# Designs tried in a protein design chat: VHH binders against Jacalin-related lectin 10 (JAL10). Part 4

Target 1, 292 residues: Jacalin-related lectin 10 (JAL10), of Arabidopsis thaliana (Mouse-ear cress) (q8gwi7)
Amino acid sequence: QKLDAIGGKGGKQWDDGADHDNVAKVYIRGGLEGIQYIKFDYVKDGKTIDASIHGVSGSGFTQTFEIDYQNSEYIVSVDGYYDKSGTMQALEFKTNLKTSEVIGYPKGTTKFSLGGVNGKMVIGFHGSAGKVLNSIGAYLTTAPPTKSQLVGGLTGGEPWDDGSNYDGVKKISVTYISTLIRSINVDYEKDGQVVTRYHGMKNGDTEEFVIDYPNEYLISVEGTYNILPDDNVLVIRSLIFKTSKGRISPTYGFVSGTKFVLESQGNAIVGFYGRDGGAFDAIGVYFSPIPS

## First folded at step 13 (VHH; from q3 with S56Y)

Design r5
Fold by ESMFold2, look of step 13:
Structure r5 (fold): chain B 292 residues (1-292), chain A 119 residues (1-119)
Amino acid sequence: as target 1 above (292 residues)
Amino acid sequence: ELQLVESGGGLVQAGGSLTVSCAASGFTVSSNWMGWSRQAPGKERELVAYIYTGGYTEYADTVKGRFTISRDNAKNTLYLQMNSLKPEDTAMYYCAREPRYGSTYERYWGQGTQVTVSG
């Protein structure tokens, strides 16, 4: 998806294209006359690609902004500031993890935002530049799923990971005893088919929580974890699930210890990972944007 | 032959005290995770009190400070001392032997003993 360039008229058109997996680094030279040039390093097949400088050098300072692409950081939007003469005076880059400083001098300018489309990331740029940067546009693609932190016992049991390549969650079955969770059984939908994954011990009482996918999405996993004194391990003690329709499951297990909440605004849970070993030691989730 | 037999239930005035017992056979109480749960009419069974192999205990918030779980190893018996009883404590009380971390056996419930709190 190509977003039209925004800013002033003038300069020579340039286009880095969209054939990239991510952006690795941004180089911006600002001066008294505005943004002098911009340059992007892109990522393709795990390798950095140096693109052309757009603009010219003058007096001023080159600032850089690095994107930690190897740890799932990506650009979500860019704020730009251009003046009446058609000169880009300042830029500010936002990622899913952080925001750059405002680079340049935004006073007395028209502000715009490029990108910021739910569930999308920037993989390329285009625009116009001559003696200064005049305009900037972007190429968007679907952002990858994000991984929550792991909560519970971080060293007990053995790790497992269902991955994030599912369309959604259709049902969760929870097996528990009086004071803790024994297992979960998750029914995912993938390409119109049900895929079932089971984690933990089979002994205990089992309850089902059915989600009316695709009309309803799983959006939150909450609960508690606490130490088992006999075993000196942390385990998940209780679980609660919440959906996009405002439905809340019963509390499974027994509320004890440290509370946790795994949720992300605008996102559904599409995968689980965790640890199990004798019970249900730890849980984490994958988030993906809810379709609009 | 596993058995759990609860006894000691009955009618008690609000504010009163009662002790219920759970005699176990076929296994050793002190070597297992044991608990008391209760079920009132039309409600789901809920944990009341729990004791781990090493003697550590946990209580539901609704009974904390009023109820005490204990065991007598010589008699192989689990106890629940209930003080400051309220009408809301009226329920069938069940003891259970539960599978510990890493075990594969199922939970075993007793038959229950009725506690009724008037007033």
Scores: ipSAE 0.725, ipTM 0.907, lowest interface PAE 0.9, mean pLDDT 91
Fold by ESMFold2, look of step 15:
Structure r5 (fold): chain B 292 residues (1-292), chain A 119 residues (1-119)
Amino acid sequence: as target 1 above (292 residues)
Amino acid sequence: ELQLVESGGGLVQAGGSLTVSCAASGFTVSSNWMGWSRQAPGKERELVAYIYTGGYTEYADTVKGRFTISRDNAKNTLYLQMNSLKPEDTAMYYCAREPRYGSTYERYWGQGTQVTVSG
């Protein structure tokens, strides 16, 4: 998705394209007379790509803003500030994790926001520049799934990971006994087919929580974890699931110990990971933006 | 073969006390995770009290301070001492052996003993 450039009319068009996985670094030289130039380092296939300078190169100090792309940071939006002469005077970059300083001098300017589209990230830029940067536009793509923290017993059992390459969750079957969770069985949808993954012990009471995907999304996993005194291991003691339609499952297991909530505003759960051994030791999820 | 036989239920006045017992055969009570659960008419079965092999216990909030789970290894018997009984405690009380961490056997329920609290 290409967002039209915003700003002044002057300068010559430039276009870094959209064939990138992420942005690694932004270089800006600004002053009282405006943003003199901008340059982006992009990421492609794990390597940085040093793109062209847009504007006038020269001596002096260039401010930089690094994106920690290896730890799932990406640019969500850019605030820009241009004046009546068509000169970009300041820029501010926002990622999913942090906001840059305002680079340049925004006094007496028109502010705009580029991007900020739910579930999208910036992978390229275009615009216009001559003696100064005049306008800036962006290329957006769907942001990658985000991995939650792992909760529960972090050392007991063995790790497992279903990944995040599913369209959504159709059903969760929970097996439990009076005081703890024994296992989960997850039915995912992928390309119209059901993919089933099972984690934990088979013995106990089993109940199903059916989600009407794609009309309904799984959005929350809550529960508790606590030590088992006989075994001196932390395990998941209880689970509750919630959907985008406000449906809430029964509480499976037994509420005991530390409460956790795995939930992210605007996102659905599209995958699970965790640990299991003699029971269900730990749980984590993958979030992906719900389409809007 | 496994057998759990509950006994000791009956009619009791509110504020009174009652002990229910669960005699086990085919396995050793002290070597297993054991529990008492109850089910009132129209309600789902709920955990009341639980005892692990090492003797650590857990209780539902609704019975804490009033009920005590215990076992007698010589008699291979699980007990539930119920004090300060309330009409809300009226239910069938079931004894269970549950699978421990790492075990593959199924939960086994007894057939239950009725406790009715009047007044």
Scores: ipSAE 0.690, ipTM 0.892, lowest interface PAE 1.1, mean pLDDT 91
Fold by ESMFold2, fold request of step 16:
Structure r5 (fold): chain B 292 residues (1-292), chain A 119 residues (1-119)
Amino acid sequence: as target 1 above (292 residues)
Amino acid sequence: ELQLVESGGGLVQAGGSLTVSCAASGFTVSSNWMGWSRQAPGKERELVAYIYTGGYTEYADTVKGRFTISRDNAKNTLYLQMNSLKPEDTAMYYCAREPRYGSTYERYWGQGTQVTVSG
């Protein structure tokens, strides 16, 4: 999706395009007369691409802002500040992990925000520039899935990871005994087919929680974990699931110990990872933006 | 042959006490995770009390402080001491051998003993 440039009239149009996977680095030269130039390094197919300088070198100081794209950082929005002469005076970049300093001098200007669309990231920029930067616009795409923290027993059992390459969750089957969770069985949808993954021990009572995907999404996993005194190992003791339609599963297992909640506003759960050994030791999830 | 036989149930007045027993054969109580669960008419079975092989115990919040799980290893018997009984405690009480961490055997239930708490 292309967001129109915002700012002052003037300068010549420039367009870095949208054929990028991420932004790697921003270079800004600003001064008392406004933003002199801007330059973006992009990522494409694992390689950085040094794009053109937009604007002209002049008086002022060059600042850089690095995006840690290798660790899932990406730009979500840009705040801009332009004056009545059509000059961009300041910019501030926001990522999913941090906010840059305001670069430039925003006093006495008109503020705008570019981007900030739920579940989207910036992969390209365009705008206009001459002796100064006049306007800036952006290209957005769907942000990649994110991985939750792992909760439960972090050293017991063996790790497993279903990944995040599924369209959604259609069913979760939980096997439990009186005081703990033994296993989960997850039915995912991928390209119109059901893919099933089983994690944990087969023995116990099994109950199913069906989700009407794609009309309904799994959005939350809540539960508890606690030590097993005989084994001195942390395991998941209880689980509860919640959906986008406000449905809540029964509480499976037995509420005991430390409470956890795995959910992310605006996102559905599209994958699981965890640890299992002699029971169900730990759980984590992958989040992906719910389609608009 | 594996067996769990509950006994000691009956009618008891509110505020009273009762002990139910579960005699086990075919396995050793002290080597297994053991529990008491109950089921009232029209309701799901729920855990009441649990004892691990090392003797550590866990209780449902609704019975904590009133009920005590214990075992007599010489008699291979599990007990549930129920004090300050309430009408809400009326249920069929079942003992169970539970699979431990890492074990592959299934939970085994006894046949149950009825506890009825009047007015």
Scores: ipSAE 0.740, ipTM 0.915, lowest interface PAE 1.0, mean pLDDT 91
Fold by OpenDDE, look of step 13:
Parts: C-alpha cells; sequence; structure tokens
Structure r5 (fold): chain B 292 residues (1-292), chain A 119 residues (1-119)
C-alpha cells in the first residue's frame, strides 16, 4: 500500500521503494531552515540495506532513530510539521514499541500524520527533496505476527507449528483427562474458510470453546505446567482461554505447577505451535494486531 | 471385573474431620493413578486429590493443607482424610481409577459416598 507524500511542493522526487521487510534506522539532519536531509537503512532478507540520503548535508545537526527490527519492532506512523513554504521542519516516528523525539524544529504551520493504520507497518518511504526535505510518503504492509515464548515441556514429544497465516481463531476443542491436557484442536478462519488443525492425543473428555470471529478475538491463553513424576515428563496441566469481549473459558485439566500467561496487549492470537507426545507437552502462540 | 466401592461418608460439623475409603477389586490400586473427585448439587464434578503410582500426591487448591489422599496396598484401598471441613466441602465424593499419561482407557468411577458438612 502506497501512501501519498505529505508536505510542500518543490524538490525532486525520490523513492526508496517498497521492496523491504522493515526499517532499521532513520537519519535526519535538521537545521533552522528545516530538515536538510533524511536517510533510511532498510532491512531485506535479514540484512540491512544502506539507502541514499534525500536532501543535502548542511550545517545542521544529525539525529538518528533506531528500530529494533530483530525484536519485532517496526514503524507504525510518522508525524511531521512543515511550513507555508513547503519545507519540512520536524518529524517524529512512532513504532509499535516506542516514540522518537521530535527531530527538528516543530515550528511549521501544518501538522500531519503519515500511516497509523492498525495492523500495518512501514517498509519504505518516498517523497521530494531539494536543499531541504519537502515531502514524505510511505509504503505499508501488513505487520507480521509475533511469536510468543514456548511454555511447558520444551524437549519432550514432537514439535508442531500451525503457523500464523490465519485471520483468526473460531473454535478451540480441548481434550483433557483429570490431571492434564491431552490435545487441542483449533478451528482457524482463513479467507472466509475454516481450517482445522489437530494436535495431541485424542483420548479423553473434549470440550469446545467457541469464539465469535470476526466480532470476537482470542486474546489470551493461560494455564499451568508441571512434571508428571511417574513418567518424568513436563506437560501442560491446565488451560484457560480469554477473548476480546471479556469471556473466559472454563479451566480445562488440573491446575498444577507453574502458571503462565500468553497475552499481548492490542493483539489477537492467530496461530498455535507446541509440542506433543503422550500428552500436550508445550504450547505457544502467534500474536497479530486486532483490526480496527 | 473392575469395582470401586466408596464408604465412610456422613454428616459432620464444620471444622470436623472425616475419612472416606474406596475398596478396589479387579485391579491394583498401587499400580494405578487414583483420585478423589466430588460433585456438589448443580456443580461440575471436580478432582480434589490424586495419587500417582509412585506415591506422589496432588491436591486442588481448595483442599490443600486440609485433605490427605493415601492408600493401603495390602487392603487394595484408597483413602481420603478430610480435616477442617467446611460447608462448601459438602458433596458426593467419588473414587476413580484415573487415566494415566499415554493411556487410552477411560476413567472408572465408584458409586460415591455423600459427605455433608453443616455450618
Amino acid sequence: as target 1 above (292 residues)
Amino acid sequence: ELQLVESGGGLVQAGGSLTVSCAASGFTVSSNWMGWSRQAPGKERELVAYIYTGGYTEYADTVKGRFTISRDNAKNTLYLQMNSLKPEDTAMYYCAREPRYGSTYERYWGQGTQVTVSG
């Protein structure tokens, strides 16, 4: 998705393109006359790409803003100020984790916000520049899901991973016995179709937790894990699910051992991964922004 | 044929103690996971205590420190010692051979014994 450049008229057009995975670093040189130049380091295939400066290097000051792309940080929006002459005076970058300082002098007569679309991240910029930065636009893409930690028995059984390529969770079927979780079956929605994934041992009592997707989202998985002394294995002993509407599932299994909570504010669970063997050994999730 | 027969239930005052027992036949108690569950009127049956084959025990938070599950191997009998009883402990108490890790057989229940705690 290309967002039109915002700012004044003038300067030559520049375009870094959208063929990036993330932005790693922003360089801005500002002065009393406005932003002199802007430069970006992009990320592609896990490597940083050094892009060209847009503008000119003058006698101003240079500030940098680093994005921790390796820890799933990404730019969400850019706020700016430009004056009546069409000169960009100041910029402020917002990521999913933090906000930069206002870089430059916020003395412009017009304020703007570029981006800020829920569930989207900035992966490139375009605009115009001459002796100063005149305008700035952005390319957006869907923000990638983030992977939670894996909790429970980390070495037992066999690993499985449903991935994160789903729109939401519609139903969770939990199979359990008196003392532990044996399996979960997840109904995902993908492109208007239901996709079911099966994991774990199927013998036991089964109960369903239905989620009213897309009006309701799964947002939290809680539970406990503990060792089975007879077998010397660490497994998931209990599970609880919570939704965006404040609904809480029954407690499945048996509350025992270490408590865990898999939750990320503002995000929905869109996928599961874990380990299973003679029981449900370990559980993890994928988080994705809840659409606005 | 498998059989579980609970006994020892009755009426007890709050703060009192009671021991229920479960005599098993057709299988060995010490070779299985054994549990006590209870069900109050209008509520779901809940596991309150359980003992592994190795003798390790686990308890629901609601009964920790008050209840003790044990077994007599010679008698092939399971016990639940209940101390500091509360009115909320009132329920039908069931003994069960619990499914084990990796097992495919179903839980086997006794008929239950009624425990009533007066306030």
Scores: ipSAE 0.776, ipTM 0.930, lowest interface PAE 0.7, mean pLDDT 95

Design r5
Fold by OpenDDE, fold request of step 16:
Structure r5 (fold): chain B 292 residues (1-292), chain A 119 residues (1-119)
Amino acid sequence: as target 1 above (292 residues)
Amino acid sequence: ELQLVESGGGLVQAGGSLTVSCAASGFTVSSNWMGWSRQAPGKERELVAYIYTGGYTEYADTVKGRFTISRDNAKNTLYLQMNSLKPEDTAMYYCAREPRYGSTYERYWGQGTQVTVSG
């Protein structure tokens, strides 16, 4: 997806293209006359690509903004300010994890926003530049899912991972006994088909929590984990699920020990991973932006 | 043959105390996970207290500080001491031999004893 460049009409056109996997670093040289140049390091096939500067190197100062692409950080949007002459005066980059400082001089200028599309990430830029940066546009692609932390018993049992290659969760079946969670069964939606994954021991009481996908999304997993005193193992003791429509599941299992919450604002849970053995030891999730 | 026989239920005033007991046969209480659950009219059965083989105890938030689960090994009997009783504690109280970590057998229930707390 190509977003049109915003700003003035001056300068010569530049285009870094969309054939990248991510942006690794932003270089901006600002001066009193405006942003003198912008430069990007891109990521392709796990390697950083050094691109050319767009603009000129003048008497200003250079600031850099680093994106931790190795930990699934990516640019979501760019805010900026340009003056009546069509010169970029300031830029601010927003990633899924943080926001840069405002680079330049925003006072007395026209503000704009580039990007900010749900479920998308920036993988390239285009625009115009001469003695200064005149305009900036972007190329978008689908943002990858992010992996939560693993909570619970981190060393017991065996690891499992359903991955994030699903469109959503349709149903969760929780099997539990009086004091702990034993297993989960997850029905995923993938390309209009249901894919089921089972993890843990199936012996116990089973209850289902149904999500009305695609009208409703699973957005939160809460619960508790605590040591079983007789066995000296750390396991998931209780679980609660929440949806985008504000529905909350019953509490499954037994509330005991340390509380945890797996949730990411604006994102849905699209996959699970964890550990299981004699019980359900640990749980983690994959987050993906909720489609608009 | 496994058996669990609850007793001690009755009518008690709010703020009062009551102890229910569960006599077991066919298995050893101290060698198993044991629990007390209750079921109020129109509600699902809920676990209120739990005791592990090592003697460690856990309680539901609704009864913490008020209820105490214990056992007498010589009598092979489970107990639930209930203090500061409230009308919302009114329910049929059941004892159970609970499944353990890694076990595949099902929970075994007693027949229950009725506890009624008047407001």
Scores: ipSAE 0.671, ipTM 0.872, lowest interface PAE 0.7, mean pLDDT 95
Fold by ESMFold2, fold request of step 16:
Structure r5 (fold): chain B 292 residues (1-292), chain A 119 residues (1-119)
Amino acid sequence: as target 1 above (292 residues)
Amino acid sequence: ELQLVESGGGLVQAGGSLTVSCAASGFTVSSNWMGWSRQAPGKERELVAYIYTGGYTEYADTVKGRFTISRDNAKNTLYLQMNSLKPEDTAMYYCAREPRYGSTYERYWGQGTQVTVSG
C-alpha cells in the first residue's frame, strides 16, 4: 500500500521503492532553513541497503535514528512539520517500540502524520526534495506476527511451539492443581476449522475460558512462576487471560513467585509456545495486529 | 485401597484454636505432595496449606502466620493447626494427595471435616 506524499509541492520527486523487508536507519540533516536531506538504509534478505541521499549533500549528519529490525522493531508512523514555503522543517519517527526525538525545528509549521495504519509497517519511502525536503510518503505492508519473551522455566521440560499461523484463539482449557498449572489445551480457528493443541500433564482440575472469536480476541496472558523445591525447576504457578471486550478469566492455579504479563498494544494473541515437562514449565505468545 | 479421612472439625469461638487431622491409607504421606483446602458455601475451593515431599510448605496469604501444616510419618497422618480463628475461616476442610511434577496419577480428595467459627 502506497501512501501519497504529504508536504509542499516543490523539489524533484524521489522514490526508494517498496522492495524492502524493513528500514534499518534514518539519516536527517536539519537546520534553520529546514530538513536539508534525508537518507534511509533499508533491509532486504537480511542485508542492509545504503540508499541515496534525498536533498542537498553537505557536511555531516545532524541526527540519526536506528531501527532494531533484528528484534522486530519497525516504523509505524512519521510525524512531519512543513511551513508555508513548502519546506519540511521537522520529522519525528515512531516505531512499535519507541519514538525518535523531533529532528529539526517544528515551530510555526503545519503538522501531519504519515502512516499509523493499524497492523501495518513502513518498508519504503518516497517524496520530493530539492535544496530541502519538501514532502514525504510511505509504502506500507502488513506487519508480521511477533514472538513475546518466554517466561517461566527456561531450561526445564521440552520446548513446544504452536506457531503463529492461526486466525485466532477460540478457547483455552487450563488444567491445574493446588499450587501450579499442569497444562493448557488451546482451540485455534484456522480457515473456519478448529485446531486443537495440548501441552503439559492431563491430571488436575480443568476449566475452560471461551472467547467469542471473531467478535472477541484474546489480548493478554498474565500469571506467576516460581521454583518447585522438590524438583529444582521453575514452573508456571498461575494464569489469567484477558480479552478485547474487557473480560477477565478467573485466576487459575496459585499466585506464587514472579509476576509476568504478555500483552502488546493493538495486538491479539494468535499462537502459543512454551515448555512442558512434568507440568507447565514456560509460556510465550505470538502477537498479530487486531483487524480494524 | 487409597483413603483419606479428615477429622477434628467442630464449632469454635473466634480467636480460638483447632487442629484437624487427615489419616491416610494406601499410600505414604511423606512421599507425596499433600495439602489442605477449604470450601465455604457458595465459594470455590481454595488452597489453605501445602507440604512437599522434602518438607517445604506454602500457605494462602489469608492464613499465613495463623495456620501450620505438619505431618506425622509414623502415623501416616497430615495435620492442620489453626490458631486465631476468624468467622471467615468457616468452611469444609479437605485433605488431598496431589500429583507431583511428572506424575500421571489423579488428585485424591478426602470427604472433608467441617470447621465453624462463631463470633
Scores: ipSAE 0.738, ipTM 0.911, lowest interface PAE 0.9, mean pLDDT 91

## First folded at step 15 (VHH)

Design n4 (from r5 with P99V)
Fold by OpenDDE, look of step 15:
Structure n4 (fold): chain B 292 residues (1-292), chain A 119 residues (1-119)
Amino acid sequence: as target 1 above (292 residues)
Amino acid sequence: ELQLVESGGGLVQAGGSLTVSCAASGFTVSSNWMGWSRQAPGKERELVAYIYTGGYTEYADTVKGRFTISRDNAKNTLYLQMNSLKPEDTAMYYCAREVRYGSTYERYWGQGTQVTVSG
C-alpha cells in the first residue's frame, strides 16, 4: 500500500521503494531552515540496506532513530510539520514499541500524520527533496504476527507451540474437569485447509466453540490461573473466548485465582502456544491483523 | 461398592441456614477430591465448593462467605453448611468424588438432595 507524500510541492522526487522487510534506522539532518535531508537504512532478507540521502547535507545537526527490527519492532506512523513554503520542519516516528523525539522545529508549522493504519507497518518511504526535505510518503504492508505473553504456570509441564502460520481459528474444543482445564484442541484454517492441533489430556468433559471464519475471528482469550491443590502447581483453571462479532463462549473450567486477558485491538488470534503436564499449565497466543 | 448418599435438604426461608450431608462408602473421603455441585431447573450443574485431600477448600463466587464445605473423617461424611440462603440457591445439591489418574477421569455423583429457598 502506497501512501501519498505529504508536505510541499518543491524539490525532486525520490522513492526508496517498497521492496523491504523493515526499516532499521532513520537519519535526519536538521537545521534552522528545516530538515535538510532524510536517510533510511532498510532491512531485506535479514540484512541492512543503506539507502541514499534525500536532501542535502548542510550546517545543522544529525539525529538518528533506531528500530529494533530483530525484535519485531517496526514503524507504524510518522508525524510531521511543514511550513508555508513547503519545507519539512520536523518529524516524529512511532513504532509499535516506542516513539521518537520530535526531530526538528515544529513551531508554527502545519502538522500531518502519515500511516497509523491498524495492523500495518512501514517498509519504505518516498517523497521530494531539494535543498531541504519537502515531502514524505510511505509504503505499508501487513504487520507480522506478534506473540503474547505466556500466562499460567511458566515452568511446569512441557512446552508446545502451534506457531502463527495460520489464517485463523475455526474451532476450539476445550476439555475440562471440575476445577481446571485439561486440554484444548484447535482447528486452524491454513490456505483453505483445516489443521487440527491437540494439546493436553483428552479425558474429561469436552465443549466446542465454533468460529465462523473468515466472517468471524477469535480475538480474545480470557481466563484464570491458580495453584492446583495437592500438586502445588500453577495451572489454567478457566477459559473464555470472544470473537469479532461479540460472541462470548461459556466459561470452561472453574473460575479461580488470577484473571488474565489476551487481546490485541485490531488483531485476531491465529495461533496458540503453551505448556501442559497432565493439566493445562499455561497459555499464550499469536496475534495477526484482521484483514480489512 | 462406591456410594454417595446426600441428605439434609429441605425447604428454608431466605436468610436461613441449612446443612446437607454426603455419606460416602467404598472409599475414604479424606483421601479424595470431594465437591458439592448444584443444579437448578433449566440451568447447568455448577460446582459450588470443593475440598482436596490436603484440606484445601475453594468456593464459587456466588457462595463465598456463605457456604462452608467440611468433612468428618470418622464418619466418612462430607458436609456443606449453607448460611444466608437466597432463593437463587434453590437447586438439587449433589456431592461428587472426582478421580484423575493420568489420562483417566472418573466422577461419581450421589442422587442429590433438594434445597428450596423461599423468598
Scores: ipSAE 0.668, ipTM 0.886, lowest interface PAE 0.8, mean pLDDT 94
Fold by ESMFold2, look of step 15:
Structure n4 (fold): chain B 292 residues (1-292), chain A 119 residues (1-119)
Amino acid sequence: as target 1 above (292 residues)
Amino acid sequence: ELQLVESGGGLVQAGGSLTVSCAASGFTVSSNWMGWSRQAPGKERELVAYIYTGGYTEYADTVKGRFTISRDNAKNTLYLQMNSLKPEDTAMYYCAREVRYGSTYERYWGQGTQVTVSG
């Protein structure tokens, strides 16, 4: 998705394209006349790509803003400030993790925001520049799903991970006994097909929670974890699920110990991960933005 | 022969106390996970109290501080002491044995004893 450039008229068009996985670093040189130039280092297939300088050097100092792309940081939006003559005077970059300083001199300017589309990230830029930067636009793509914290027993059992490459969750089957969860069985949808993943022990009471995907989304997993006294290990003791239609499952298992809530505003759950190995030790989820 | 025999149910006034018992045969109560569950008319069966082999106990929030689960190893009997009874405690009370063989699980119920709390 290409966002049109915003800012002033003037300068020559430039376009770094959209064939990148992420942005690694931003270089901005300010000066007496405004933002003199901008340069982006991009990431493609694990390698940094040095793109062209856009603009012309003058008086001032180059400031940089690094994106920790190796730890899933990415740019979500850019605030820009341009004046009546069409000169970009200041920029501010926002990522999913932090905000840059305002680079440049924004007093007496028109502010705009580029990007900030829920669930999208910036993978490329374009714009116009001559003696100064005049305008800036962006290329957006779907941001990768985000991983929740893992809750429960973090050292017991063995890790498992369904990943996040599913369209949504259609059904969760929970097996439990009087005081704890024993397993989950998740039916995912992927490209019109049901993909089933099972984690934990088979015996106990099993109940299904059906989600009317794609008209309804799983949005929350809540529950408790506590030491199981005879085994002296932390395990998941209870689970409850919530959907985008306000439906709430029964409480499976038994409420005991530390409460947890795995949810993220505006997101659906599209994958599960956790730990098991004789107990249902821990649970985590992947979030992806709900379609508008 | 495995048996769980509940007794001690009856009619009690609100605010009163009652003890129900579960006599076990064919197994040792102290070597098993044991619990009391209750079922009111039109409702699902719910766990109210639980005791693990090591003696640690757990209670549903609705009965904490009022109910006490215990066992007498010499009599091989599980107890539920119920104090400060409320009309909403009215239910059939079931003793349960839960046993594991590694990752497997089995549950055995008694026949229940009725507790009725009048207002």
Scores: ipSAE 0.628, ipTM 0.866, lowest interface PAE 1.4, mean pLDDT 90

